# Designs tried in a protein design chat: VH-VL binders against Sulfopyruvate decarboxylase subunit alpha (comD). Part 27

Target 1, 169 residues: Sulfopyruvate decarboxylase subunit alpha (comD), of Methanocaldococcus jannaschii (p58415)
Amino acid sequence: MRGSLAIYNALKDSNIDFICSVPCANLKNLLKLIEEDKNIINIPATREEEAFGICAGAYLAGKKTAILMQNSGIGNSINAIASLYKTFQIPTLLIISHRGDLKEQIPAQIPMGRWIEKLLDVCEIPTYKPKTPEEAYKLIKYASSYMYKISYPVALLFDALYWEYDLEK
Below, E stands for the ipSAE of ESMFold2; O stands for the ipSAE of OpenDDE; V2 stands for 0.75 times the mean of E and O plus 0.25 times the DockQ between their complexes.

## First folded at step 16 (VH-VL; framework fv_iscalimab)

Design b4 (from j4 with heavy chain E54D; at its last look DockQ between E and O 0.96; V2 from the best seeds 0.92)
Fold by ESMFold2, look of step 16:
Structure b4 (fold): chain C 169 residues (1-169), chain A 118 residues (1-118), chain B 112 residues (1-112)
Amino acid sequence: as target 1 above (169 residues)
Amino acid sequence: QVQLVESGGGVVQPGRSLRLSCAASGFRFTSYGMHWVRQAPGKGLEWVAYIWYDGKNKYYADSVKGRFTISRDNSKITLYLQMNSLRTEDTAVYYCARDYLGFWFDYWGQGTLVTVSS
Amino acid sequence: DIVMTQSPLSLTVTPGEPASISCRSSQSLLHSEGWNYLDWYLQKPGQSPQVLISLGSERASGVPDRFSGSGSGTDFTLKISRVEAEDVGVYYCMQGLQTPYTFGPGTKVDIR
């Protein structure tokens, strides 16, 4: 769980206290760590656009938020990103499992996996791709500050190789 | 490998204009803010201008406000500095530098020399 | 504007010996989020600057561990535990807390 643990510790050390998630296989271990932390409110959502809405409300109520999803959820959330986050300058940290690219075995996943970086550029969301747990820890801490400097979401993409760190003893 | 390459420097007379370019490669340009920093011959470093990753917000040193404009073109992956109403005190090597998430300047170009003399 | 000062402005060191450079700011660089917005850059002869230390104490990638930064608020120190010939150049501190960003005057480090 070294990969998920680094992300969890960075979120905790960054004072992220409200998380909304749409579960997927790669997020399983991370979500388990978050659910066991009583200082973090964790709200499962059925759709990613709903998670954006919930976290916008939580931000207005004084929470420091993150959204956990796989990359296809950005496509389902473009309207909320534009009409809510860009319009009202709302920060949030996007922890994105990058599916449909490296090591993807399901052909239907591949188009969105290849498009995600362009889609994030269209949304004007600065995006970073940590490759190791050590890099992830530092980038999350810096990104959680940066999202407030720009008053807008910041995205971190975690590819299939990153989640292999969860298989280490 | 991150690379930043400045160009467009040269010798110009006071009152003239010059545009510097900084060609970027090896990173997601659209996710990083950029700076211009200058160094007069034999002198220290002076921050000149900063532009956010999205090109919307811009900041300038007082010595260049109203005369210099920082800009970026994501399709050409290039940072610019438009320098108008140049003065002899603008003579310097001009560096572009990458902003690391609003914290520090993590990569710098080689610099381009601007000489303003009559 | 936040004024940055450095001491000494020039330093000659025997190879293998330690060196220490002081940087002082006219206002606290400690942000409410807990970071000190002070960075150290080295400009070697004929080269562009390179970051050595960020946020007061964080070594940049690829920087040898003989470089260390310490301090908080208004007073900061860069230490080189054993100066090598490749460390020759001008060392600048910079505050990144607020625009206009400002550099110290630089400390020129030479070897004997």
Scores: ipSAE 0.870, ipTM 0.932, lowest interface PAE 0.6, mean pLDDT 93
Fold by OpenDDE, look of step 16:
Structure b4 (fold): chain C 169 residues (1-169), chain A 118 residues (1-118), chain B 112 residues (1-112)
Amino acid sequence: as target 1 above (169 residues)
Amino acid sequence: QVQLVESGGGVVQPGRSLRLSCAASGFRFTSYGMHWVRQAPGKGLEWVAYIWYDGKNKYYADSVKGRFTISRDNSKITLYLQMNSLRTEDTAVYYCARDYLGFWFDYWGQGTLVTVSS
Amino acid sequence: DIVMTQSPLSLTVTPGEPASISCRSSQSLLHSEGWNYLDWYLQKPGQSPQVLISLGSERASGVPDRFSGSGSGTDFTLKISRVEAEDVGVYYCMQGLQTPYTFGPGTKVDIR
């Protein structure tokens, strides 16, 4: 669980205390780690747009928030990002599993995999793509600060190769 | 690999204008703020301007405020510095530098020389 | 504006010997989040600046472990445990806490 553990540790060290997540196969290990942590409030959402709403509320209540989702979640949340986060300048960390790109075998995932970076650009969300657990850890720590500087979400996009690190203990 | 390449430098007379460009490659340009830093001949480094990743927020040194304009075209992956009302004291090598998530400057270009002289 | 100072302004070192450069800021560079917004840059002769140390003590990628940064608040130090010929150049500290960003005057390091 080297990949997921690095993300988890970075979130903790960044004092992220509120997470809203939409289940994803790639995020399974990370979610397990988060669920076991009593110091982190984790709210499962049925839809990514809902996650954005919940986290916005949590932020206003003084929480430092992160959203865990698949890249399809950005597509499902464009209006929420625009009308809520962009409009009211709400920071949050986005941990995004990148599907439909490398090693993707499900054809229906491919279009969103190709569009996600462009969509994030449209949303004006700075996005970074760590390649190693070490890089992921550092980027998450710095991103958790940067999101407050810009008063807006910062995204970390994790591809299929990254999640292969979870095969390593 | 990350690359920053400045261009547009040259010799100009005081009061004239010049526009510098910084062509970026090797990274997601739209996710990084950018800086201009200059160095007069034989002198130290001086921060000039900062632009956010989205191009909406800009900051300037007092020495150039009102005369210089920093901008970017994310579609062209290029950073610009419009320099108006140039003065002799603006003579310097101008570097573009990448801002790392609002912290340090992790990559620098080779610089382009601007000489303002009568 | 935050004023940055460095000492010494010049340093001549015998290869293999240690070197130490001090940087001071007129205001504390410690942010509420715990970051010291102090960076060290090296400009080798005829080259562009390059980051050595960020946030006071974080060694940049590719930077040899003979370089180290320490300090907090207003006083910072860059140390080179064993100076090599390739370390020749001008070292600058920079505060990144607030605009305008300001550099120290630089410390010229030469080899005997």
Scores: ipSAE 0.943, ipTM 0.965, lowest interface PAE 0.4, mean pLDDT 96
ESMFold2 (binder alone), look of step 16: mean pLDDT 93; pTM 0.950

Design b5 (from j4 with light chain H31E; at its last look DockQ between E and O 0.95; V2 from the best seeds 0.91)
Fold by OpenDDE, look of step 16:
Structure b5 (fold): chain C 169 residues (1-169), chain A 118 residues (1-118), chain B 112 residues (1-112)
Amino acid sequence: as target 1 above (169 residues)
Amino acid sequence: QVQLVESGGGVVQPGRSLRLSCAASGFRFTSYGMHWVRQAPGKGLEWVAYIWYEGKNKYYADSVKGRFTISRDNSKITLYLQMNSLRTEDTAVYYCARDYLGFWFDYWGQGTLVTVSS
Amino acid sequence: DIVMTQSPLSLTVTPGEPASISCRSSQSLLESEGWNYLDWYLQKPGQSPQVLISLGSERASGVPDRFSGSGSGTDFTLKISRVEAEDVGVYYCMQGLQTPYTFGPGTKVDIR
């Protein structure tokens, strides 16, 4: 679980204390780690747009928030990002599993995989793509600070190769 | 690999205008703020301007405020510095530098020389 | 504006010997989350500046371990455990806490 563990540790070290997540196969290990942590409030959402709403509320209540989702979640949340986060300048960390790109075998995932970076650009969300657990750890720490500087979400996009690190103990 | 290449430098008379460009490559340009830093001949480094990744928020040194304009075209992956009302003290090598998540300058260009002389 | 100072302004070192450069800021560079917004840059002769140390003590990628940064608040130090010929150049500290960002005057390091 080297990949997921690195993300988890970075989130903890960044004092992220509120997470809203939409279940994803790639995020399974990370979610397990988070669920076992009593110091992190984790709220499962049925839809990514809902996750954005929940986290916005949590932020206003003084929480440091992160959203865990698949890249399709950005597509499902464009209006929420625009009307809520952009409008009211709400920071949050986005941990995004990148589907439909490398090693993708499900054709229906491919279009969103190709569009996700462009969509994030449209949303004006700075996005970074760590390649190693070490890089992920550092980027999450810095991103968790940067999101407050810009008063807006910062995204970290994790591709299929990254999640292969979870095969390593 | 990350690359920053400045261009547009040259010799100009005081009061004239010049526009510098910084062509970026090797990274997601739209996710990084950018800076201009200049260095007068034989002198130290001086921060000039900062533009956020989205291109809307801008900051300037007092020495150039009202005369210089920093901008970017994310579609062209290019950073610009419009320099108006140039003064002799603006003579310097101008570097573009990448902002790392609001912390430090992790990559620098080779610089372009601007000489303001009558 | 935050004023940055460095000492010494010039340093001549015998290869293999250690070197130390001090940087001071007119106000604390430590922000509420615990980051010191102090960077060290090296400009080698005829080259553009390059980052050595960020956030006071974080060594940049590719930077040899003979370089180290320490300090907090207003006082910072860059140390080179064993100076090599390739370390010749001008070292600058910079505060990145607030605009305008300001550099120290630079410390010229030369080899005997």
Scores: ipSAE 0.930, ipTM 0.960, lowest interface PAE 0.5, mean pLDDT 96
Fold by ESMFold2, look of step 16:
Structure b5 (fold): chain C 169 residues (1-169), chain A 118 residues (1-118), chain B 112 residues (1-112)
Amino acid sequence: as target 1 above (169 residues)
Amino acid sequence: QVQLVESGGGVVQPGRSLRLSCAASGFRFTSYGMHWVRQAPGKGLEWVAYIWYEGKNKYYADSVKGRFTISRDNSKITLYLQMNSLRTEDTAVYYCARDYLGFWFDYWGQGTLVTVSS
Amino acid sequence: DIVMTQSPLSLTVTPGEPASISCRSSQSLLESEGWNYLDWYLQKPGQSPQVLISLGSERASGVPDRFSGSGSGTDFTLKISRVEAEDVGVYYCMQGLQTPYTFGPGTKVDIR
């Protein structure tokens, strides 16, 4: 299984029908798969805090939601996570490309790469790090159920090595 | 690798207290709920208590409710079971177990024996 | 509380032959998203329990493929296609649908 295809199939098989995304390089293939799926509402957002707001509204309207972003987007969204998701017990699935860690070439990405797990802990968001497409598929299906059990976001972090599975044929 | 190690078991008289600890390692403790499960000598398994990953939501078997308190310290990566007003029927090996996203118990410790006798 | 039963309560099997253990719950374990909250654990002599099968049929990592789980709702079966000496122990089913979580009484599997 390709990295992006495993994530896409798991989202589809978990009945995620509403996705809000902020594009980044590692999410390019995944976003293409989602954009081509007529059964998934896909809303691009200009920034991640907006995506949290949109998905909160979609959840209240009966949608099963996921947010696709890079890790710096958590820093931009802390207020929405606290004031909206924690306060009103809103589930969503966070698919996060982990920048600023393994193989990072851009110095400006490094601080958020180091901080992200601590920030997610402060936000009380359970976080899992799938290493392979097979693990990603299973974890997404379990996490998409678990977010309803806890009535709160669940995060999956995908590092630079994970996205190398997109190069496989 | 995931490891869970219980400690604090021993022999006590009825009505006394013990505190069990479960030291965890090899995983993001702050992302997993935890359980206590006990097994009386020669008997089957009995679920005792469950605490969510964040340490605020807690659930107990009726047989221990009001007497036992499950807790966790995420900074020390340790799960606890405070056992008050112990009874002879509490005699068991106590296991801690990791909750896998609300589905099943995927890793178990080796257990610690609590004997309540007079 | 959801009551779990198992049959048989003990089983002696000739090495290399199959074994089958039944588990029944007093209420359906099939959740609205399609998950069956039924797990199988093996406790080998002198050891702590280990998960064999989760969610009715999913084999845990490292568990040999001679173990399989089937069933849905209230009736579940664990099968061992060819029993080996290391399979000796007590097999428990457990419901994980709602608190209090409950185990079956166990099935002791022995060889000879």
Scores: ipSAE 0.867, ipTM 0.929, lowest interface PAE 0.6, mean pLDDT 93
ESMFold2 (binder alone), look of step 16: mean pLDDT 93; pTM 0.951

